# VHH binders against p49116, part 82

Target 1, 238 residues: p49116
Amino acid sequence: EGPLLSDTHVTFKLTMPSPMPEYLNVHYICESASRLLFLSMHWARSIPAFQALGQDCNTSLVRACWNELFTLGLAQCAQVMSLSTILAAIVNHLQNSIQEDKLSGDRIKQVMEHIWKLQEFCNSMAKLDIDGYEYAYLKAIVLFSPDHPGLTSTSQIEKFQEKAQMELQDYVQKTYSEDTYRLARILVRLPALRLMSSNITEELFFTGLIGNVSIDSIIPYILKMETAEYNGQITGAS

## First folded at step 4 (VHH)

Design ue3 (framework vhh_enristomig)
Fold by ESMFold2-Fast, scan of step 4:
Structure ue3 (fold): chain B 238 residues (1-238), chain A 119 residues (1-119)
Amino acid sequence: as target 1 above (238 residues)
Amino acid sequence: EVQLLESGGGEVQPGGSLRLSCAASGFTFSEYYISWYRQAPGKQREWVSTIDSGGYTNYAESVKGRFTISRDNAKNTLYLQMSSLRAEDTAVYYCARGEYSLWDTFDYWGQGTLVTVKP
């Protein structure tokens, strides 16, 4: 039928807390990350194909892929976030934590490895000069992943993923016609997203937002609230 | 309710000594990591020293050999013995209770006690 994504789904505008403090702190980093996560969930919720899968499937998909969507968002918004500066501040904090013996060396090593993987991913995407259309379709491919455990409607999810892949191919072939292997270079970056630990992402970027409650726990409530508000608009709810 | 109350600050000359205390109430003191932080005028807050529930201690490089952190679990009190004080030690000193995470987050802070080292 029509395209999976409209032009409105290509726009992805992050508004940062302002101003950036002279000394970066956990509150500023968590607030920035929270804005990006909520923008990512709002983006997913706005896709008609996503809505058509129904509430339970929507929750399961976002629970399974929020870290992948968030990481793509970090790469896409790296310049507006000054992500390299944020990551440098985190690394400095971790090095001080080793000196102060506040965290185990094994834990710090795991977190440093995660940060290295994140930096490598973002640098790869920047070097490829991924545009807004490409990011939108990469996020759609990640969102409509039929291979997560416990999913229902997997055949429909797979069809939406295939549609996203085909529309990305058509876009890249038309826009970057002289670069025959561009699509392949872009797609081979996606498996790296599944190597990113969602637990480490949560501890680094969301400690100040959630306290003792996990992101996994809040996802269904946020998705339900957005759906209820949207449905209220459609039904003329007052 | 949880409360941390610092005391013992004051004015000293360079090379002098002070002992700070932090009186804790409203929780099982012996089970928590407790730390000293300080903040000098126009500077960000910096970590000074930590003592864990088992009595293991650690110190910022700038204070090693000069400051000693200790705890008295029977009195629910944390101490910081400061020796060989320097002008750069001038700051408000804070006691903090919390759990250690990637961000060294603390759930409770005291009001602070001022230490002034006159050059």
Scores: ipSAE 0.043, ipTM 0.349, lowest interface PAE 5.2, mean pLDDT 83

Design ue4 (framework vhh_enristomig)
Fold by ESMFold2-Fast, scan of step 4:
Order: C-alpha cells, then sequence, then structure tokens
Structure ue4 (fold): chain B 238 residues (1-238), chain A 118 residues (1-118)
C-alpha cells in the first residue's frame, strides 16, 4: 500500500479566535480549545486508513484517545495559542484559590499536578524541536492504539500503528541522520500522555462549552459533521 | 448572558478613598465567589480580594486593612471600599465571578480605572 500519511496530513493550522481579549476568560479558552479539538478530529477523519476501519471503530478510537490527540495538539500549537499565557492565568487563579481556601486543597493539588505534567510535556517536545512530520506520525501512533479496552479490529489497528512507527523511523533516520537516538527520545515521551486525566483536561479547557455533556458524548456527532461544518468550527467563521 | 459592569473609579490624592461597584447579571449571583483583581500598566494582573457566598472575605497582603470587600445579594452587586490609597494602587480594577465548584473566571468586566496622583 501507499504511505499511511501524505503531505496533506502534515499540515495542522489552528486559527485562533480574534481578537484575543485583554484578559483571559473561560469563554476564550474554551473557544480556542474547541477549535483545536475539532481540528484534531478533522485531521483523524481525513486519514484513509482511519476511514477504512469504519464508523463504529473510528468513534471508539477517538473516544479512547481524544485527550492524547488534544495534548499533542496543545504542544504542537503552543506558540499560536499562547498556551504558556493560558496556563499561567489558570495557575494564578488556582494559587489565589489556595490562598482564599475556596476549593478543596486535594482537588487544587490534583489540577496543579496535571498542569505541571502538561507544561513538562510541552517543554520536552519544544526542547526536542519536534517538527510537523514528527507530530503527524506521533498523532497517528496515538490514534491507532490497539490496546484500549473494548476495541474491535485490533489486528488492523495494530498494523496501522506499526506502519506509523515505521514511517516515523524512516523519516527521522533520513532527516536527522546524525542524531542516532532522536527516535528513542521522541517515543519515550508518549507514555506520559496516558497518565493525563481526560476529566481534568475537560475541566481546564472545556468548562465554557459543555455544561453537563462530556466530550465522549459529542465525539460521534463531531465525526459525522460535513466538511463545511468542520471548517466553520475550526475557524470560527461561517 | 453573564455580564459584570464595574464603576466608581477616578482620580484621587494619596491617602484618599474610593468605592468601586460591580453590577452582575445573567447568573445566580448569591451562589458565586466574586473577586476583585487589578492590573497596573506593564504589570501582571493581581488578585486583590474575594468574597464567598457566605460572606467570608480574603485579601491580598498589600491591601489588607485598607480595602473592604462586600456584597449585596439582593441587588446582585459587589463593592470594594478603598481607603488610604497609595500611588501603587493605580490600576484598572476588574471584578470576576466563578462558581464554588469551578476554578476559572466566568467573565471579566471592562474594568474601572483608579489613578492615585500625588
Amino acid sequence: as target 1 above (238 residues)
Amino acid sequence: EVQLLESGGGEVQPGGSLRLSCAASGFTFSEYYISWYRQAPGKQREWVSTIDSGGYTNYAESVKGRFTISRDNAKNTLYLQMSSLRAEDTAVYYCTAYPDSGFLEDYWGQGTLVTVKP
């Protein structure tokens, strides 16, 4: 078969809401995060191998890995999002909440730990100078994970993950030929994504969008959107 | 929709007093934590004071003893009584509201400018 990903799958362009407010608020953060989430789902949907697995499998895969895809997207788009500014605003609010004793200390510590893990992950990716091709293949490795509970067609999913890993190896060895251990340094970053709580990600980034409705519940509907609806959502324009 | 509207800012001499107000609409005011924040030119936004739904108050160390936060749940209004004002209190003052279970601000008003001129 041909390659798992084409050059079109390397392009990952996030359009931020404009103008950026003078002071960050939950609505701006949620709109920005929603655009990234929709862009990530549209990206996955555009992969022929993903389409070949069928709608039920596609829904199950994205439900299982959306937090990992979203976190990779945050790292990849950190500069365009001014993610450090968003996280600093959240941290400042949490520090004030500790001082004010208005939230459970245990909950605040749990959320702060999640933010520190996210910052560490994004910093590690930035320090490694991960390029667009590498991000595309890392997202594909995460997407085609055969080891999530409840999945069917696991042999085919594993085949696509292996193909993503092989194409990433070929790319890195060709492009960064003198950095013998680059691939290993990149791949050891991935297990950290599974330690990040999807519930805390929802609380941090999606509070203004989804009241009592979970990301898991909307995924099937997002994946069934027409291209025009996807494009409208990821740009915020009609 | 949630809206917060600050008022009461102006110019004052050092040692003077001002009373800021924040009118809230679009949510159940009495159930929310409401805070005052301020931002001076070239500085980061800093927390000033918070009042919870039960009326418990907290203050930044720099304003403790000089500022008093209060709320009128019947009028959906937050107040900040500022006394003994100093040049370093010069800033745009914002109110913000968030639920007891939340940790992000729901909305920021446009702010009200306080200028302490010698």
Scores: ipSAE 0.000, ipTM 0.178, lowest interface PAE 10.8, mean pLDDT 83

Design ue5 (framework vhh_enristomig)
Fold by ESMFold2-Fast, scan of step 4:
Structure ue5 (fold): chain B 238 residues (1-238), chain A 119 residues (1-119)
Amino acid sequence: as target 1 above (238 residues)
Amino acid sequence: EVQLLESGGGEVQPGGSLRLSCAASGFTFSEYYISWYRQAPGKQREWVSTIDSGGYTNYAESVKGRFTISRDNAKNTLYLQMSSLRAEDTAVYYCARSDWGYTEPFDIWGQGTLVTVKP
């Protein structure tokens, strides 16, 4: 059988709203995050193995892992998004909220802890200089996780995950042949994604997009979009 | 067009009272946390009071027991009742729509209204 991912799956180009505002605001952040989410969903749908699992299984996988895919996308697109600037502004605002006694200190602490975990994750990926091929395979490993409750094709999902791991290993060993432990350093980063609360991700990046509806509940509708609709969302076309 | 417009500022003697108003337009007023801030001459802007969508209130320590924040959702208006005014309360008072936002200052600000406490 052919490879799990082709060179087309390595290309991951986020188009940001332009121009960037002088001061960051919720609208700009939500639009940027929405484009990244749709780009991530379009990426997943373009994988033949993902299509081969069937619509019900496809939907269940993405509903379970969207936050991990989104976080990997944040790390990969951190410079394009000016993510460090966004997160610094959020932290500063939260610290002022504590001083002004507007919000529960416990809730602010949880949100700040999430932001610092996200910053640490993105910094670790940047320090490792994770390339486009490595990001593509890490996203595939996360996508084809057989461990989510309610999955019906777990054996096939596990085989696709193992294929992603094998192809990542082959790529790293060939491309970074002098660095014997690079693969291990990359793979040990993945458990950190499970520490990212999807509810806090929704608050930080999707305020105003989903109202009282969660991201995982709208995923079935996103996945049913035609290619033109996906392209419209990821480019911000009206 | 989202707007906040403060009024009611003026000159008062120490121990006096003033009622500030903030007229809101262009958004569903009842759904938002709305705050009062002030900026005294030569000082940074400071938080004074917040009222949430459910009517729960919170106050800066320096104004507790002297100031009362309230809202009239039918009139899209926020109020700050100020009593026992002191010289240190002299400032431009600003109304602000308080979302959990990412900008400094808050999402939407008014133009401000000047309060001067003179002997």
Scores: ipSAE 0.000, ipTM 0.130, lowest interface PAE 12.8, mean pLDDT 81

Design ue6 (framework vhh_enristomig)
Fold by ESMFold2-Fast, scan of step 4:
Structure ue6 (fold): chain B 238 residues (1-238), chain A 118 residues (1-118)
Amino acid sequence: as target 1 above (238 residues)
Amino acid sequence: EVQLLESGGGEVQPGGSLRLSCAASGFTFSEYYISWYRQAPGKQREWVSTIDSGGYTNYAESVKGRFTISRDNAKNTLYLQMSSLRAEDTAVYYCAKELGYDSFTQYWGQGTLVTVKP
């Protein structure tokens, strides 16, 4: 009966591998991305409404939306990650790969289009000055999407999404009372997330650190991790 | 033809040190990211360390402070200096040529066995 999200769900702090190398490498990028992915999944797990749906539904929801959650996380943590620098390094590498004929030209084009879409999304969020509360509710709207194929409990998922939308509206109206169209400007950004390829995100950010396993295959294990195991993965603590 | 040839593996006691080498040929060594990976029996291949074209290094948490990766571009050779070795470091160690930022390993060496015996 209480609010969908508490103040603890607004806190979203990414700890970066230190120090950032002068020349960015794939292992630094993958470690940073994995920390963000683990943080995003741990965030989802902490929501009581999410837990109430049960393990099978939780797994199906995160498998369907991890790329959208991850992309919102990239936008939210863009400054901490120096994301613009990471993307510039990836673009430079792809341009060199074209010259050396190491990758298919069609694949490189798809990847560069994806990077452009990602940059535009992050820039639009930065221009709107999206705050921590707004990010938390946008992630909740994405997480509680009832329209993915194969979902059960779609009525309950839809109710949680509507609750997220309602609470976001209440927050924006109270906090940004002079900006009548702010909520609309924020919400129209969300459909772009579904145009982002999860396969290309996986290639750009996860291949080296996750090994030869897909994100889909590890999601059930990450969702079942206890806090100590999660911390061990992101910090290397024993 | 691209070739990566590892050497320097062997048996060592816990707390000991070993230096691995990887001799590379068939590509412009100085321009590419080169990595060390390892694989223990029955386990997946695990990333250990990478050195980029500028000489900057990154390490897996489990080896930080104990292992040092380095390169000699004049000799087309990659090194891994291993110190304070533990039983869990027992594995076949592989040299790898990376494609860079997409984490796609282009070429693998054949590996060199490191055994840490009590």
Scores: ipSAE 0.000, ipTM 0.109, lowest interface PAE 13.1, mean pLDDT 82

Design uf0 (framework vhh_7qbe_3)
Fold by ESMFold2-Fast, scan of step 4:
Structure uf0 (fold): chain B 238 residues (1-238), chain A 120 residues (1-120)
Amino acid sequence: as target 1 above (238 residues)
Amino acid sequence: QLQLVESGGGLVQAGGSLRLSCTASGYTEYMGWFRQGPGKEREFVASISYSGDSTYYADSVKGRFTISRDNAKNTLYLQMNSLKSEDTAVYYCAADLPYGSWETSEYDYWGKGTRVTVSS
């Protein structure tokens, strides 16, 4: 059959809230992160192979991998988001909070370790100069992960993951033909995504969500959003 | 501005139980309970992160008190069991914002307190 991803699945355009405030605040960070999350969910929902798995499997897959998809999105959109500026501001605030004894030292250490892992990941992807096609296939490999606990239809999910891996290999070998080991350098970066806590990602980027609902609880609703409603969310219209 | 409202204080006999609640008018990340007994300085009781993954207790309350939160209701709880006369104090709810409000220099928010009296 045809390819897993089409050119439409390579397009990943994040529209940021404008203008960026002089002083970063939780509202701006949360709105920016929410737009990226909505874009990532819409991207996943648009894949025919993903649709073919059915609503229950779709919800389970996204609940299992949203943090990995979101982190890949952060790396891909790091320049558009000014992510380094956001992370620097968070780090500076955490250092001030330590001095004022506002948070426990153990918790601050866990959060700082998470930020360092995130920075290292994004820097490694930038150093490799990962392109839009490569990001699309890496997101597909992460999305179609058959090894999350509690999943059904694992053989079909595995076949879609293998197809993503094969199409990525074909793309990299044709596009970067003189860099024999590029694919290996890219793929060895993926295990790091599983080491990052979804709870800490949620606390860093999705604090200030209306009603303080968890990402896990809103995923089914985002996946059911109509195209017009989704477009309103990612553009910031009403 | 963020407001914190405590409830659930009262008079209870030693060995009894009370549940304190604190409702925030908006989002909070770090939340905790502090107490101040007559003629004493304010002391830490318990704290909880937004996710609930990290909780901390003063040694004097470990095993007797349980801190929890309901983020959908912006509400913090303190379940107090096996109360002792030494637990007599005004209990204060405290909250901070994630990274704080960078538009201001103030990040600490406190309730007005709720009185707990444990009779011997």
Scores: ipSAE 0.000, ipTM 0.158, lowest interface PAE 12.2, mean pLDDT 82

Design uf1 (framework vhh_7qbe_3)
Fold by ESMFold2-Fast, scan of step 4:
Structure uf1 (fold): chain B 238 residues (1-238), chain A 117 residues (1-117)
Amino acid sequence: as target 1 above (238 residues)
Amino acid sequence: QLQLVESGGGLVQAGGSLRLSCTASGYTEYMGWFRQGPGKEREFVASISYSGDSTYYADSVKGRFTISRDNAKNTLYLQMNSLKSEDTAVYYCAAEYTFGPSDYDYWGKGTRVTVSS
């Protein structure tokens, strides 16, 4: 019955592939993104409340929210990833593609709009100086979303989401006592996550070796991986 | 599915020259050459950016090999001069840094280069 998250759930440390190439390639971007995705799923799997929902519910929840978790992870790990450099490289590629008529103008517009929304989100989180506790609870709020179609145990999921919201409120009010509106400013950022396309996220970050396989298809396998395999994926030791 | 097709391999005497070509079925940003000799791991040879402004070479080939590309033909080239017996390998074309809805293989099937003494 204790708190939803422990101090171990606040730690979120991404280990990047090394060395970083002088010019970014799809393998480096894909491996970096895959490590962040694996770290995010391992984080979710370590939560006792999440484990209590059972394997089928766990798979459904992560399939529904992986893009939101991944985007929060990008914002949290933006400095470690040199995310601005990755996005600049993608933009440069898209601009070259326009001149060669390699991609349709409509498609390029959709991708550029997605990159702009991602940059806006990450910039807003940086300006708010979101800390590790706040990120952990925001991830918990999106993970325990009871409103996705086809979910079982929705009452239990809603209970865990409410617990996450309450614990975030308590933390913010105690830690940032002088900033009366901080919680409201943080929470109004969340709806933007649902407006970002998971398909475009897949194309930008998960091209390369997994380009023929959807994230939805691999989620059940990642969630079934043992702790040693998760550690191998996020550190590159496997 | 992105397809890369290498050509130009063959038998050549030490000190000779060969030009390898690789044709891509679609757009690529970065392209490169890798090779694998008998009983050796696959190793990097050279890479080139889309504009051709940035080129990189393995120390073992620097000054002897020249990478270039013709974007109008979607074709990558490797001009190999002053060939040595140690250059004997299967040479693979690779495409890097690609985006869009296309499936990418990133590797061709290779073209064999044999340098006799």
Scores: ipSAE 0.000, ipTM 0.115, lowest interface PAE 13.9, mean pLDDT 81

Design uf2 (framework vhh_7qbe_3)
Fold by ESMFold2-Fast, scan of step 4:
Structure uf2 (fold): chain B 238 residues (1-238), chain A 119 residues (1-119)
Amino acid sequence: as target 1 above (238 residues)
Amino acid sequence: QLQLVESGGGLVQAGGSLRLSCTASGYTEYMGWFRQGPGKEREFVASISYSGDSTYYADSVKGRFTISRDNAKNTLYLQMNSLKSEDTAVYYCAAGYDSLPFTERYDYWGKGTRVTVSS
């Protein structure tokens, strides 16, 4: 059997809508997030091991982990997206709303906590200077998580996750041979992804796209999308 | 300071229609409607972007209400069809920096217009 990921799976290039508007608007945020989501799902569906699990398992895995994949993508593409600018503007507005007694109960606190967790995650990844190979394997570890409820083929999924972990270890030991503890520092970042609320991610990034449907409900359609249609989505050509 | 003034509220029979208007004293980017019924907290109804290309509706009003705007008049509209007794509320116009259905995203608020739907 060959490696789990090839060099083609390291390439992860987000094409942003241009230009960024002077004012934050739902269209720019939604379009940018949609491109990242489509890119993330296309990345997953291109993995031969993922394809081998079959359509039902593929759908269940992506439904279980899309928020983790999306958050890893936000961290990897934070500079391209100007994510810090977007989040800072949202935080500033929420603080002004608090000062003027325009609060929506504990909802503001939930959103602020989510933004704080996202900022901390992205900062930790930036501080570690995670490279493209490391991101690809972290995404694979997240994708091939055997412990989500309702999964079938859990033994095979676990084997693919272990293969991803072993290949990441081999890469890090070879590339960063002088840094004995780098792998441990990287892997301890992953549990934070599961504390991120997918509902708050949908509200912050996807409200304009999905309307009355959830990301969960559209995942099967995106996974079956023809390559031409997918390319239209990530480049804004259609 | 930006001012928002709602109008068009009143008494209407169940199954009827009513159109609300909100006039802004100046430029607004995103606008929306919120409502507060008897003994309830303020809830989101609908929002619209400056161009009108992006709209969002609460599930309870989808297919019945239509939000629109006339930028030349600095006026926001809410066309309410197939009204139900549950739609009885004070309706508030709001302006903010995006169309997400959170009160904290709206910096400016009108004083409200009362809508009463009778059976």
Scores: ipSAE 0.000, ipTM 0.117, lowest interface PAE 18.0, mean pLDDT 81

Design uf3 (framework vhh_7qbe_3)
Fold by ESMFold2-Fast, scan of step 4:
Structure uf3 (fold): chain B 238 residues (1-238), chain A 117 residues (1-117)
Amino acid sequence: as target 1 above (238 residues)
Amino acid sequence: QLQLVESGGGLVQAGGSLRLSCTASGYTEYMGWFRQGPGKEREFVASISYSGDSTYYADSVKGRFTISRDNAKNTLYLQMNSLKSEDTAVYYCAASEWYTGDLYDYWGKGTRVTVSS
C-alpha cells in the first residue's frame, strides 16, 4: 500500500529550450509547451496507482485530462517559462490581428476569454502560494477523475482520487496548521480547469506542430515511450 | 522558405540620417527592426502591421526613427534621423507570416550601421 505519491512525484523540473530567442516565436513556444506536456505525462506514468489501472485506462484518463494537467503545469512553471511574457505577446498579436481583419471577431473573443481565464487561474495559484506537494496532489486529483465519459474501472479511479484528496488534506493541515481555510481555497480553484477549452490551448501553445498532429493523436504514443526516449523529449535530445 | 534581405547600412556622422530597407521574398504579416550593438544583446527597435495602422517603437528611438512599408514591393523601411553613437549596431529585419505566437519567425542577415562622432 503506502501513500499515493512519493517525494519523487513532488519534483517537477521543466528544462527550457536553449538557446533562447531574442524575441519569442511560435517554434520556441511550441517546444516549451511540448516539453511541459511530455514532463506532465511522464509524471503521470511514474505513479504506481496509474500504472496499475492498465494501458487502455491510462490512455483514456490522459486524453480526458491532459488540458487540466497542462494548465496546472503552466501555473506551476509560470516563472520558469516566463508565461506572462508569452501571454502578453499572444495578446498583442491578437490585437494586431483585429486591426488587420485577419481573424473573425468571434474567434478572437473566444481566444481572449481563454487567455483571461488562464491568467486568472495562474494569478490565483500564485496568490495562494501553492507549493510543490500541493501541485502534485492537485494533479493527482485531476488525473484520477472518475467522471469522464467512457471510462472503465471508475470505482478504482474514484478510490485513487479520494486517496489523493485525503493525502492533500493531511499535508495541508500539518504544514499550514494556522490556516484552517487553505484547503477549501485551493480546491475551489479546480472547477475552473474544466472551463478551459483543450482546442484553444492546442491553438495557443501547439500551433507549431508539424503535419497537423493533434495532442489527442499523440497521447497513446507518448504513454508507450521508453524511459530513455521520454528523457530525450523532455531535454530536447533525440 | 521566406527570405529577408536588408540594405542601406553604412557610415554616417552623428546628427545625420540614414534609411534602411528590407525586401521579403513573399508575403509577410508583421515586420520589424531589431539591432545588436557591440558587446550588447539584440534589442527591439520598431514594428509595423501589414496595413501600417499599428506601429511600435522602442523608447530610445521614439521621435527619431520612422518605420514604414510598401506592400506592393514587399519592402520594409526604417528612416533614421538624428543618429547618435549609441545607434551603432547591426540592424536586422524580422517578419512573421502567422497570427499565432510571437510576431517574428524569419530574420535577415543584418546590415551594419556605424555612427561616427
Scores: ipSAE 0.000, ipTM 0.112, lowest interface PAE 13.8, mean pLDDT 82

Design uf4 (framework vhh_7qbe_3)
Fold by ESMFold2-Fast, scan of step 4:
Structure uf4 (fold): chain B 238 residues (1-238), chain A 117 residues (1-117)
Amino acid sequence: as target 1 above (238 residues)
Amino acid sequence: QLQLVESGGGLVQAGGSLRLSCTASGYTEYMGWFRQGPGKEREFVASISYSGDSTYYADSVKGRFTISRDNAKNTLYLQMNSLKSEDTAVYYCAAPYDFESGTYEYWGKGTRVTVSS
């Protein structure tokens, strides 16, 4: 049995829409977020263990964890995205909405709380200086979560999650040998991802999709397309 | 209910070019082009994701056709180059993709493309 992830799975390069507009707008934010989501789905699809679980299981896993993967991607790509600038623009828009009574106070509080949690998460990951290998394994741990309702093949999923945890431990012990508590500090950050509302993430980053097609409904389509492209490369078909 | 309206079809000589447009009455995530030629069943031509990062083409049109979209205008485009007589068909716009049925939910009425020898 080889490693769960290869060096190719560490590479996670987000290409931003260009040029950046003079003023941040809904279109730019949504396009940037969509690119990150698609990159995350393509990353998952490239893992041989993920492919081995089969299409139905793959779809169920990604539907359950896309918000966690997306949030890890935001943290990893925060510099490339200028995420702090995007969040500041959203906060400014929310402040204007309060002044104009366009949104309920309860909804604004929920959205502001979500932004605060997201900022804290990204800041904690930045402070820990999480590297590309660590991000790849954290995404794998999140992806191979056996505890989501309705999953089949849960014993295989659990084995892949355990393998991801073991390989992360080996990597951290080898690379950061002087920092005895690093792995523990990294792993205790993961539960915060499950406190993030996928509904509010959709509203903040995919606002053009609200009231039409949800992220949940499009995931199977993205995964089908990525699988076909990946198989084409393996067989040498263009 | 989402409405899709195609335009840009017409008569063109082999080797020529045409650009088709499809305007949606509202926002949609995934959009595609299909065509139906004389005496043939409807076939897939091209599709595009919301961001435009993922585009997919039928083998028969790869390298000749380019799909694109303008989300601000809710408009889908198909740039057709190096047209062949076999490209003669009614071209349909379809959106959004429905996972449960494995097909698209809404379809336009089509725009006719005729490629002369």
Scores: ipSAE 0.000, ipTM 0.113, lowest interface PAE 18.5, mean pLDDT 80

Design uf5 (framework vhh_7qbe_3)
Fold by ESMFold2-Fast, scan of step 4:
Structure uf5 (fold): chain B 238 residues (1-238), chain A 118 residues (1-118)
Amino acid sequence: as target 1 above (238 residues)
Amino acid sequence: QLQLVESGGGLVQAGGSLRLSCTASGYTEYMGWFRQGPGKEREFVASISYSGDSTYYADSVKGRFTISRDNAKNTLYLQMNSLKSEDTAVYYCAATLDYGSFEPYDSWGKGTRVTVSS
């Protein structure tokens, strides 16, 4: 029937903590990441198709894909967040740590490889000049993934994913009609999102603010927050 | 300064089990276990993130040791099963104060001795 997403779902505006500190610290980075996570959850919850699946299915979908949604959000908001500066600071810290001791070189290597994959993904999206409409539909394709283990209502989820894919195709073919292979270049980048560790993402961006809970454990509560509470989290009004 | 106190070390027979604990005097981000055996350099054993969702193990202990933490008690644990004579060492806990300090660790305990006989 109607389109999967409305104009309100294309709008994705991150409000950063203010003021920015003179030196980057864990609190600023984690608060910024938390705002992006809350914005992403609020975005998903506002989609009528998502609401139609019911609470249990909604929670399962977001638990399965939060890292993919968050990474797409990092790419989309990279300039607003000064993501390159944040990642450079983390890399500098890791390089200094390597020089001081032989402790767990394997762990440092895994974290460095994750940062490299993240940088490569964000750079690829920037080079393609992905627009707001394209980001909205890529997030919808990721959200409505029917192939995560344990999901119910997989046929309905698949229909919503197919609808997202079709609407993205229609948009790209109409808007970028001269670039026959643009959609293919965009879509081949999505599988990389599933190769990135949600555990390493949690360590880099969410340590120090979540308290004694994981992202997975708080997702049900974030999805149930009142609109006023969501607005407070994503704007910092309270 | 942050203090880390290990406990639970002792003498155990090969094939046995032992649980080590480490209590921190305050807030910690990453925590880990390291060990130093007789005539050997200090080596990594296991590490755990604040949430407990990310754990890493040395190949020599995978499947035998389990790292866990209780943030409400500021306590780190290492459950050691199927102990071998090669596991004989002084075990040290280590902690960082923020996520940017993956390694090296900011704070270290004084160690607890584990001796596996035979």
Scores: ipSAE 0.000, ipTM 0.144, lowest interface PAE 13.8, mean pLDDT 81

